# Miniprotein binders against a7ua95r516to809, part 104

Target 1, 294 residues: a7ua95r516to809
Amino acid sequence: ASLSLLSISDLVPDLQFIFFWMSNAIEILYFIQQKSPAYMQTIELMDDKAGSKESLLSATISANEEAMTILEEVIMYTFQQCVYYITKTLYVVLPGLLDCNPFGTEPSSEQCRRAAGVCVCAVCVMPEAVRRVVSVFQTTSDLLQQYQVHSEIQSQMFAYLFFFTNVSLFNQLIDKGPARGWFQRSRVLQIQASVKILLDWAKGAGHNHLAQKFFAKFCSTVTILASPPQQLSQMSWKALCAEHPSLKPVQLHRILTQYQLMAELGPLPIWQPSSEDEAYIYRTVDLLESFENH
Key: E = the ipSAE of ESMFold2; O = the ipSAE of OpenDDE; V2 = 0.75 times the mean of E and O plus 0.25 times the DockQ between their complexes.

## First folded at step 6 (miniprotein)

Design qGa (at its last look DockQ between E and O 0.04; V2 from the best seeds 0.00; counts 0 for: pae O 7.4 > 1.5, pTM O .498 < .8, other shape alone 3.169 > 2.5, unsure alone 68.061 < 70, placed apart)
Fold by ESMFold2-Fast, scan of step 6:
Structure qGa (fold): chain B 294 residues (1-294), chain A 85 residues (1-85)
Amino acid sequence: as target 1 above (294 residues)
Amino acid sequence: SDPYLIEFAELLLEAVEKLIERLEKTGDVSPEEAEELLKRAIELMTEALDIARELGLSEELRKRILELLIEALRLMAEALRLARE
């Protein structure tokens, strides 16, 4: 029950305040940008025999430039605060996505029978952990629409949120995955299905291009882990890198090494890099994805 | 009347009034200084709007209106920094 205290709903009042101010600053900036040139022309057209027309025009230009600078600073600050609160909430709920089972029969057969149709209700119900992540994205979208924030800023917001989600999921999977059993085939397929739910939400919300761009690394990782060991052992290092360009060589090597450790417990073929491949892999020093390296 | 200055002042006034309402409703721990700065900003915008609606505005009065509007924006920015710091 206490888990609800860690949800996006706890931050909605603060987010509403920040989104409200951000949208107002954007509207005022837009008004200045759109109306200022016409106003300047009005001043320029004035017949000023007193010789103060040039002074008024200069003062108006300076005032407008100062106002725009202040508004841009306010917009930047409020945008950063929104991102901070939303990503803080995402960080708490994201690990649950790696542990949930979207193929589970959460709705009982009794509930489906009461619906008096096909078992459509079971297909339409997403896991609670996935619902918590989707609710963060949906609440963000709702707030952006409620306060009529310009579409370009909405796109920038979701670009950052998807980037953060991708990095967080990727880092958790490669750092904690082996110990948590997340590299087991059954768990990887569950993770893949859960991620598809997020990607489907993004597509429905009009953010398909951003989701495809910023989830590429995590999607590649899950695809590799879902691939049969026989298929992976038959591919050259060069071919593996070419198929997964979003992964750094050292990141791909770490994933394959952990996968091979699991395969060693069975009679499966084991992949080995060449000496040249090893040199190339170990020239890359960052194992985890960094927000600063983009 | 100058539609640019009037519309600009009205947008600022609406923004400040809604921010004051939000701070009062949320029960958030915002510095009391932030609320006072927002109230001062609404006073400056009201003064600017009253001047802007006068007939036969001189160049000096138009400059004064712009000064008041810019000062109101600065106060709003400062209030936001204090509330969210």
Scores: ipSAE 0.043, ipTM 0.546, lowest interface PAE 5.1, mean pLDDT 73
Fold by ESMFold2, look of step 6:
Order: C-alpha cells, then sequence, then structure tokens
Structure qGa (fold): chain B 294 residues (1-294), chain A 85 residues (1-85)
C-alpha cells in the first residue's frame, strides 16, 4: 500500500489524547514532589508505639519511588509518541524549504514590490513550503500551551524537533544538492532567507537558545555557501574550522568543493586541510548525520 | 483522617475520571480492557479514600491506603498502553 501525506492538522486529535495523558501524569508527579516531604516530616513527629512510624515512613518512601517511576515512564512514553508523530509530518514538509522561493510570487509579495521601499520582500512573503514547517512548530507550541505542559518539557520537545530539522535539511542538501542545483548562488540565498524565517519563529516563541544550538550545522553550511568569494578565499582551513566548529572535516571539505564548483574556482592552497585533518576529509561514514543522535 | 492520603486519592480519582470521560467523548472503539482497568482503578481509589477519612487511622491502614493508590496508578499506566495499541 502507498503511504499518503499526513498534515499536522490530521494528527491533532491523536496528539490531544497523548498530551492529555501526559498532563495528568505531570500533575500527579508534581503533587508527590511538592507534598511528600512535608508528609514524611509529620510521620516523624507522630507518637511512636512499637516502631510503627519507622515502618510507615519506609512504606511511604517505597510508594513514592514506585509512583514516580511509573509516572516518569508514562511521561517519557507520551513524549516519545508526540515526537514520533510530529517528526513524521516534519520529514515530509522539510524538503520543500530547499526548493522554495521566499522572495516572490505571493499577493503580499506583490504589495512589497509595488512599494519599492524598505520593506524586505523575504519578510513580507512566507512561501507555502515555509508556512507548512512553521505550522508544524506553531501547532506543537499551541498544543503544549493548551495542556499546560511544563516549560522544561516544552524545551526538550523543541530541542529534539530542531535537531531533527537540522539533520534532515543538512543531509538532503549534501546528498541531493548537486543534482538539484541547490549550490547555485541564487538558490543558496533563497535557502538562507527561508531558514531566517524559521529562526525568527523560534526567537518569537522563546526558543532562540535552542535554535542557535541545534541549527548550527545547517546554518554554518549555508553561511559558507552564501559568502562572497573575495571574503571566503581569504579564510584558511584552520580559520574556517574555528568559525564553524559544528562541521566535521569531511563535511567542510565537501561544502568547499561544492563552493569551488559553483564559483568556478580552482583549488585554493589556503583551503588545504591541516595535516591533522587530512586523514578525515575522506571518511564518507561521517559525511551525513544520524537521526539517532537524538 | 490523613489529609495527605486524602489529597493523593482525590487527585488520582479526578485524573482517572477525566481519562474515562475523554475515552467516551471520542466515540472511538477503545479497547474494552483499557476502560475496565480505569474502572478498576476508580474502585481502588474510592476504597482508599473511604479508609483515609476514618478517625484514628492505624499505621497498618495507612500502608493499605498507599498499596491501593499504587495499584490504581499501575492500572492507569496499563490502560494508556492498551488504549494506544
Amino acid sequence: as target 1 above (294 residues)
Amino acid sequence: SDPYLIEFAELLLEAVEKLIERLEKTGDVSPEEAEELLKRAIELMTEALDIARELGLSEELRKRILELLIEALRLMAEALRLARE
């Protein structure tokens, strides 16, 4: 059977059910964490006849440990199910970011073009492909708020979603970029603009730190590819590694090779890897990122 | 009476009642086993609550209340697994 594309809207009822269970488990876990210490203090103040309070205290500690274990497992299970469903949708919509044009063709883009002013067309236009990705993030955020999920868990969920997004975009760019023409300068600038929209969403949603951390590899790649030749050709291999520590040697080497082809540059001596890195630039096992890091 | 054990039992009872209402509201065929587990959990929590409100609770009865609440929690977790299959 063929698999159909599934929108985030189609998943909302399932996600609501899962978040409802998670929210109940969190509330019970919070109760135990906040109230049990005081309860144990009241047990210690009880009149002790034949060691009864020591037995009750031991039973209370044991019950607390078991209850928290059960609740933590429920929370983790529901978290993993949410991530599974959300990343399934995200995997389908992310490739469109690499093909879209954020600079034109929408009605709001027409109004920006007519104004001929300071309004930046990339900011005034959200292509359908970008809107689909933002919709996944925004729907997730709305559900987390609706069910009053603790902010730490919300952060952990977006950390994983941003990690997943970074891996998916990076791998597709590296793997399919030559055949799709994604390394052409005009295309790289369009990709850069599309990623800016995602980063702006993350900042507005209070996840700027997470986005800066987990998009680093893809953003470094796009930054290098978007750099003017006169600037990039003045940066040594060592300087590029220092500026872009998220990139492995094999990855940086591949990016620079594609840059040279796009800019019609010959090999540059300044980009020769250090002796230390020379053995690693051909490790094809390290070229693409694994989703299993998270 | 034991105010802590009363609050614990009331919190669990309210959570399970809300979970049953959610399952019934969706109109989906939930596994009958999941709803049975939640109804069993309500029975355990109701018994625990009745004991917890007694005057002059012994240490033995307080330990019995804890056992009932933990078993109810186990049933709630198992019901989730069955409802998601």
Scores: ipSAE 0.670, ipTM 0.911, lowest interface PAE 0.9, mean pLDDT 84
Fold by OpenDDE base, look of step 6:
Structure qGa (fold): chain B 294 residues (1-294), chain A 85 residues (1-85)
Amino acid sequence: as target 1 above (294 residues)
Amino acid sequence: SDPYLIEFAELLLEAVEKLIERLEKTGDVSPEEAEELLKRAIELMTEALDIARELGLSEELRKRILELLIEALRLMAEALRLARE
């Protein structure tokens, strides 16, 4: 199937299977880890018949280590598969977030229409493009809860998904933003409102800290671009670096340069990089975020 | 049958089978007792699989599956011990 047709709903059966395996493997691993010490102690308390005890203990340790290794491999594999499928779905829906006009009246989701007629839930009042992104995260959350996946694994999953989302949105905004008019103030305000809806959802879902951490670069970029020219032109390079520490010097310089062009501002000496940063603003390799750094 | 439970049990069985194969490769001559213990381990894993095939896995059933797995691993460790003697 073309990536363009892949919805999170179409992946639910496969994801259910993977989450089931992941959860059960975690439960088994945890059980072995908890029971193995007690079992070893039981062996250690047995009557020492001529060397049999040490051999049994050694064999038990070896068998447990092997079983744990296999379970860890299953957990890692299933986690990677979940991430792979979910990120594919995100890749399809995320571009729509940048083009979204959240101030428009869009129709409620089909799923809520079927259940209650006019649903006024927080998801149904979202713009369609935002709702599609939130639906991926909500479905992931629901599946993780349904299969009682360990809380640490849930946190790791959301950390990665937010990381991926931030990298994807940031890179698209920096690379394609000027050409698509996303640096225009009206468009930036739309993007800011759309991201706020997503962040409000993440807060409601209990992931506020993770969302604030992993969306920092994208949020900083949007905040700078949303700033009025009168305000931003009074901020020095050093002040902007301090206020937006998630941005590399090359990234901040690119954002400010594009902002200057869009706002038809002349050269602003106050935005001139420090002598320390001057070498870094030309490192174009550091301009876009990498997906490999997580 | 919850297809997910069946698949879990099948993977668990496969994991145990791989473990058994590894145990068999480490011993030239398994004592008869070691063979019996390995057979019993397989039986317990099969029982775990059958329980997993039952609809509506309660917390109690999950616990039972885990208990069977631990007992199977214990028996396998004992079999490995006996095969090394």
Scores: ipSAE 0.019, ipTM 0.365, lowest interface PAE 7.4, mean pLDDT 80
ESMFold2 (binder alone), look of step 6: mean pLDDT 68; pTM 0.578

Design qGc
Fold by ESMFold2-Fast, scan of step 6:
Structure qGc (fold): chain B 294 residues (1-294), chain A 88 residues (1-88)
Amino acid sequence: as target 1 above (294 residues)
Amino acid sequence: SDPYLIEFAELLLEAVEKLIERLEKTGDVSPEEAEELLKRAIELMTEALDIARELAKKGLSEELRKRILELLIEALRLMAEALRLARE
């Protein structure tokens, strides 16, 4: 009975209905907003007996406020329902992205080194797991376009979907990564390539700015883990914090600890936090990200 | 949910009625076609509300909920078209 077993295609009829309602509510709200100032000005300029003008103006203001409040409530409700169904589908498919291999053949370390820290292979195939995630975003984009939903609402929806995706992937990698082997260099390079496919999709869809903003934490994490040992060992704690401002000190400390274990660095650099950051690092509640936006 | 659908239809009906009154009073020449679409939207919303209220006493069935949604969808379509024409 759980929607977690449904594909995005199974939800399309219900989503079409909700997007249709949202789009029409937005149009009605916009029309009322456009007409209201001119109408109220007309009332203000009327010659009238004592009380009649004030009564009409009061009634008009009440009517406008009520109509706008109602339409805003409908828009918010339909937006929340769309986000709920779409993120529920994303939650099911996102973990697969951390376990897939987008390279046609296992990438050689020499080919990846030639790419200067960015893992680029001559040909990448979109794995089924990545395709499922892209399909959710593409279907959402198609529905928003089909029902001509206002661009502001489209941006808010993708901002939230990217935020959700970033938090989900980051938390999965940090919490489950050690047990799943995801911090091994070959796996990190696969993850980096899969994420690049998602980011390339977002750029093509016109959401590059949102993707850069809301994927910053997960991208920083993968970038650090994919860094060559020679490069990373030369950086101080302060330099790493400056280069990766999206990461909290406790998160950066955890990432560097995992990198140190997996990279078999010898002799190991010591990344020492500042006194202020050291105090913050012991707050375990800050390790994983919240799904609620601040 | 069903209570939300009834509330939504009532609020849309009120909003559309106030929109028509506003257009009439401002002297905006709302295309006759737009006014007719809005009047039809009101009629469909009123029908949906009447059905919903009647069935609330008997317990709303899923098939009747779907019928109410269909009427609301058609009303929203007519309102969207009316607003498009009024803005021309």
Scores: ipSAE 0.012, ipTM 0.248, lowest interface PAE 9.0, mean pLDDT 72

Design qGd
Fold by ESMFold2-Fast, scan of step 6:
Structure qGd (fold): chain B 294 residues (1-294), chain A 84 residues (1-84)
Amino acid sequence: as target 1 above (294 residues)
Amino acid sequence: SDPYLIEFAELLLEAVEKLIERLEKTGDVSPEEAEELLKRAIELMTEALDIAREGLSEELRKRILELLIEALRLMAEALRLARE
């Protein structure tokens, strides 16, 4: 439990150990997978004087299957262990992207100063909360590259990490957002900017397709909340559902309700959910996303 | 007597030799039980390599495969315990 409370930098030695083991097992498995069919074919072409060929084929198949099974078990455990440590670290740092005071200190004109006679008005510095999340992704990428893990496994790792990030951010925003003021327009725009930094990082790392796929729900949520009141009031319930297919009706309803409260809007006069959508809107158990996704 | 079993044993030995090189760089593993299993796995893999280097008969080839499979099993168990 204590390891999940450490920063990503503190976990690097443990992660290096796990990635080392995972990389080893993957390389051996791929080597055997690539070479095994040639051996099977060689045996099949053998001259069989006493039925020894079928016995040998059976023995070779059994030995190959057993070796493969053991290696797959090693890969499974090491992959799950990497995911476990990395996602626990993400879980600690992710709320920071959303956790802001509605009256919190914004960068002011006071940060535009003369230093040694030179005026410095804007420094494009990544926010600390965003830097912590990006550091987890970058460290993971660095370790996968250090141990030369195959691109397919890298893609599977980031697919899960993006899935986890999306679910965590979405659940935190929906569940705790109203009490924390995260639905306030100024905060939503900051969240949108922070998410863009994560998506830009993913694009630079070669994972743009995975990021677009797995961040869809949270991105739809932020897009709706950042929309001008005039734009949302012109859209029907059906049109909003069609534009944001990643959101369940109950989730969309919650988002719109919070948007109306924060923007001081009355009810949306053209919003008319169907009887089935109405049933889903009032199912509280469908509001939050599951981390299991199986 | 059987060149195909020799070739397959050599394939596994080559893969395992690369694994031993990497395992030796790992260092300490906790808990202590996982470390003992890794040590035993390395011993079995080294024994298999030594037998293969000195020559192969049908009996020795079977022994080599048995040692390699058991070493892989112990390695899998060690990693599972290290996770826990």
Scores: ipSAE 0.013, ipTM 0.334, lowest interface PAE 7.4, mean pLDDT 69

Design qHa
Fold by ESMFold2-Fast, scan of step 6:
Structure qHa (fold): chain B 294 residues (1-294), chain A 86 residues (1-86)
Amino acid sequence: as target 1 above (294 residues)
Amino acid sequence: SDPYLIEFAELLLEAVEKLIERLERELPGLDPEEAEELLKRAIELMTEALDIARELGLSEELRKRILELLIEALRLMAEALRLARE
């Protein structure tokens, strides 16, 4: 056993190997796609001696299709392996983001300099826990650039990493948050500031659109929890659902119920869903509880 | 010789050689023994294809043989990668 669980750096040699092979397979695939039409045209224009042209054309089409299929399979496999190793490391460092305090200490000039390029708010310092998460994303970006991986594949990889991060953070906040005190307003504001650092990194890295899309659920949750009680109590159930379309009714109900408990607002009629919505919520909760007990 | 086949084979051979160098490195949960043997066989097939492709005056029949060797090498590389992930 080792403490490699806490270091993305320990995985860099393995990731370099996988990225190198993925990049090479992509380059070969693109080379074949670019050269194939010219090569096929050359065969088409050849003099047909004893039917050799038809046989050669058929063989060339078959071979090119097989080569492309194999290369696509290799690209898929190496992509999945990269995602697996990166998300495994990410899973270990993500809980720290929910417990850290970006407002706790006076920022040093050294900390400000390290954060200055991308992700910092006016009163924030980049906590070690947030730095660990950012370092996973930055290392991934560096490797993709080092091996000149096509931008579309880069976008697909970050889409998956952001999706994974969003789901992991959301699930941890909803499932463990009440016991951990994470639903307390002061803690929610700390979480919001930490997430802002992560989103600003994504913007600086050219992935703002992906971050906005795949962090929507967690961002909506944090936005609701950070909202003043007075503001939320003025919104109807329909208005809340419309403002937070990334949240399912059962998820929104759970969030608001916990918010009421933490804010000591008591039950408010304005946040009561319709009878039909309630039946749906309770049925969904029962299903989820049954699933988790299996 | 066909410049397309020679260039493609050279790129693929370089990629395979780099991959086998990496597989000699120990990775937890990875069994490279069978994967390494498949990659070595793929390199042998690619080398044969390159040697054939570099000769001037190749017949159309030899072009088909070169493609068959290259496709089989790609299949072996894909299988080696699958096995390397134990």
Scores: ipSAE 0.176, ipTM 0.604, lowest interface PAE 3.6, mean pLDDT 72

Design qHc (at its last look DockQ between E and O 0.03; V2 from the best seeds 0.00; counts 0 for: pae O 5.2 > 1.5, pTM O .566 < .8, other shape alone 4.745 > 2.5, unsure alone 66.521 < 70, SAP 78.901 > 70, placed apart)
Fold by OpenDDE base, look of step 6:
Structure qHc (fold): chain B 294 residues (1-294), chain A 89 residues (1-89)
Amino acid sequence: as target 1 above (294 residues)
Amino acid sequence: SDPYLIEFAELLLEAVEKLIERLERELPGLDPEEAEELLKRAIELMTEALDIARELAKKGLSEELRKRILELLIEALRLMAEALRLARE
């Protein structure tokens, strides 16, 4: 099946199965971890009848370690599979976010139209492209809650999904933005509004800190590009580096160069990189973000 | 059936099976008859949990079956703790 047809709804049955087992494995692991010390103490307090205590202790330790190791492998594997399927779905829907016009009157979701006619819920008033992205995250959240997955694992999953989303959106914007016209101020303002809707959702879902942390690079890029030429042309390279610490010098230089071209600005000496950064602005290998750094 | 889901179920099953096998090996070393009986019951409960897990791997997800597996495992571990307590007396 072409990746273009894969919706999060199509993956729900498989994801439900994976989340079920992941949650169970976490609960079993946690149970073993909590009870094992008590069992060990219990064995240690037994009367040492003919060395049976030491053998039983050793056997119990070994069994618990083996069980815990297998459960950790199961948890890791299921986590990776969840991330793999969810990120595939994100990969399909994320490009639509950059082309989205959130200021347009898009019709309410087809599901809400069928159930209630005109739904004015926060999701139904979202632009379709934003709604599709939010639907992936919401479905993930709902499944994690449904299966009562431990809060730490939920946080790790959202951290990775936000990381992936940031890398994907940032790389697409930097690589394709000039050719697609996404660096035009009107388009940038649309992107900024779309990302704000996503961030507002993340805040409402309790993931505000994670979203702010992992979207920092993309948000910084959009903020710079959304800045009026009169304002941005007064900011020095050093000031921009300080205000946008998530951007590497090569990334900031690329953004400013493309901004200058788009805004038809002449050479701006105040945007000249410092002597310290001058060597780094030519490191094109650091221009795009890697998915492997997580 | 997603091959990844099958593999996960198999890994969990293997973990439980290894735990059962270990308990079975340790049973003959327990002096109290009551403790041995409790450990036998614990093994039975874990075996039942394993059987349910195998069925889940084949038929798909049921929250009820999940709950049942967890209940069986918790009860098995309770019996193991009680058996260990009795083995001290």
Scores: ipSAE 0.018, ipTM 0.441, lowest interface PAE 5.2, mean pLDDT 82
Fold by ESMFold2-Fast, scan of step 6:
Structure qHc (fold): chain B 294 residues (1-294), chain A 89 residues (1-89)
Amino acid sequence: as target 1 above (294 residues)
Amino acid sequence: SDPYLIEFAELLLEAVEKLIERLERELPGLDPEEAEELLKRAIELMTEALDIARELAKKGLSEELRKRILELLIEALRLMAEALRLARE
């Protein structure tokens, strides 16, 4: 009855088997795509010695089309299974990013200040919570490399994982942030530093473009919340919408409301919604992001 | 004989050998009992395809045998897809 938390390491044997199936299906699909035209040309150029050339060509085309359909189904299913297991693991570890302090391991408030201002080693230390998230991405990258999965499939995998991470972090911050104190300036700066470690990993792994694209919403949110009051008060609603196009009006309004509340600022006229957006700032159905595309 | 037919048979041999080797190494799989049974059947079909491909390489370029290899590989892939569906459930 003693339950340990399921880690990415616990899933590696299962993931290895699924990646194995996916890799083999991709290799056979690639083989058929590359060799099928040459083989069909070979049949077409052959002497019709046995009077069966047309029958063989027709049968080969039919067999190749059926094989490609089955291989595509296997690839899609194994891809979905990998995504399912990896995102299930991410879902468990991602909230830790919002609670961790990258400036120290067991810091008091004074130790956090010292680590941020003085000690390079303390600044360079990856928190356990960030390490858990990076470990999931690194293990995924290692498995894709081990099984020599084509770069396009690897890109699709990380596109979805970054999309999932962005949605999960954004929803956690917006929904639970007020109760957890995550909108406090000190916490926002810690979150920003933790996210930077994650984004730096993605850049090092060759996925900078995907990270920029799929983390846009969460990065916009953290950027606004980390902005000094002097800077943010100089921006109109229209300017904020232009700089943060990934945010919906209700999302931007919620973020600015939390910023005003935590910074102990009164209502600021400068952040008045446009008449066009005013109808949308209270649309609670649009507040949280969906994990589904439609 | 056509060089492309020889190359096609050699690549099929290589792909099938690689699949058999990996499946045997990675057993026991993810699967409930029925999924394991389907994977065993897929291995049997791939092994049969490999044996026919080796016979082709030895005896020449029979179009009938090449068609048989493709049929066996297609059926093996279908069984693999079914095993994955069962593993999901």
Scores: ipSAE 0.020, ipTM 0.455, lowest interface PAE 5.8, mean pLDDT 73
Fold by ESMFold2, look of step 6:
Structure qHc (fold): chain B 294 residues (1-294), chain A 89 residues (1-89)
Amino acid sequence: as target 1 above (294 residues)
Amino acid sequence: SDPYLIEFAELLLEAVEKLIERLERELPGLDPEEAEELLKRAIELMTEALDIARELAKKGLSEELRKRILELLIEALRLMAEALRLARE
């Protein structure tokens, strides 16, 4: 009765059907776009005994417009359905990235030790939380390739999935980070390493430009938090804003406040907001990001 | 020309036939009952469009019959789109 967010493998049959409808709609849309102009030119060359030429041309234009509208709506609907199912799965697996330790040196699990006797141990030490997220991205990529979805639509889908990932990780870090100890430097370095694995996947999959664009806010946050105190305390507020334009003033202020607390740099604020930004550092309505803004 | 309308109808028919096959075999998470009925009706419209287009090619050009083929193909597209929405309920 309840909607459940199971593994991506449980969703593959539904996604296959949805991608198949999308791919058919794209093929038909492409056919109309590529062949209809030549057909209309052929109509212009027809014998015009009964005035059929102009009436047929008008009907053809009207039919093309309606067909393309229907097909574009099908493509949009199927895209939204794919995103809906994939993000439900992704929402379940993303929080684990903030809690995992990617720096394990040797597996202690009997399962990993058995696999090492047959396979390479370095592969076995990958954190399960990272593997689950990569699996969602990889399965999505495999399905898009299997159904030969147009590359521009593939890019739009991964743009949204990376946007969703960024919002989810950023909001959890800001909201839950103090209570969960996620602002501790050692913890931030673990988070940074886990996200690096995702960024490497995106680069290898041909989506590096999208990952750079849509992970910017979360990556900027982690970069600031991972900075050594001597290095970060030398940077002014204005320099930090310039280096991290994806962060709103209230977000940067919150990150620096948590950093100063965890680095034990004293109670007096080190970073002085510009007079223009000072009006915005207390706007708590702007602190968390919306999932609806892509 | 006649090849365009025939190719259009054949492309739609192939797509719809494959959709019915997938509804019957591979999609236990979908409720195909109403969606299959719409797709079967779409097949009937496209079959009629092909019959008209093939007779038109044999007998000569008719503006009225070409318009009728277009109407049938657009109706089939509408049924296909509605079937998708119903299959996802």
Scores: ipSAE 0.506, ipTM 0.827, lowest interface PAE 1.8, mean pLDDT 81
ESMFold2 (binder alone), look of step 6: mean pLDDT 67; pTM 0.562

Design qHi
Fold by ESMFold2-Fast, scan of step 6:
Structure qHi (fold): chain B 294 residues (1-294), chain A 89 residues (1-89)
Amino acid sequence: as target 1 above (294 residues)
Amino acid sequence: SDPYLIEFAELLLEAVEKLIERLERELPGLDPEEAEELLKRAIELMTEALDIARKLAEEGVDEELRKRILELLIEALRLMAEALRLARE
């Protein structure tokens, strides 16, 4: 429990140990899976008396199955431990991302606003809160590369980390956002810029597809909140649901309701559900995402 | 004389040599002490398997030596799994 309060740099020695074990287990597993069938075939093709050949083949099959089971357990255990420690670190640093200003005064706010539409701001420095999140992802990437962990496992690791980040950010925004002013347009644009920094990092690291997939819910939420009121008011409930399939009806309803409350739109509604749509919206009571039931 | 067994032995030699090198670098200071002892024993078994695999590659096919290599590797894997469980449990 206390280990989860350390920065990512404090966890590197322990993570190195776990990644080392995981990498070793994966490499041995792939060797057994890839080469053992050829070895089995050589036994089967041997010119042998009935007892010796059959006994060796049976023993080899049993040995392979047991070795694979043990290696799969080691891989699963080390993977789960890496995810546990890394996500605990993420949990501590993620809230800062929702409160930081990537348009801060270090690069002039005007230069960054003008550049943000078309050009990369040459003098922009990543906010400290965003840098802490990126450091967790970069350290994970560095360790996976250092220990030459197979690309499939690397992809699965980042899929899980992006999933965790998405759920954590979404739940914080939905649960605490109204009270914290995070639904205000200026704050939403800051959040959108911060998230873009994470997505740009993921693209640079070769994980663009995973980031697009697993950040979909939070990205949809931020996209809706950043949309001009006129654009949203022209969309039907069906069209909104179709463009944001990652959002549950109750989640989309909550987002749109909070958007209307924060925006002074007068009598013009953002959207109007039918009586059937209203019944469908309120069929689900689960507003927040679960890490267990996604 | 069997090309597949020679290839198997050569691949095993390469994989096990790399694993021994990596384990030896990480061995000092494992907590608890029992995990360190299990890992040392695993290294010993893997080293024995490596020596037998090298002999098999040089001297040719022997069914009893093939069984021995697999037995040693399986035992080493069990000890490695146990060491990992203890070190992080």
Scores: ipSAE 0.020, ipTM 0.481, lowest interface PAE 5.9, mean pLDDT 72

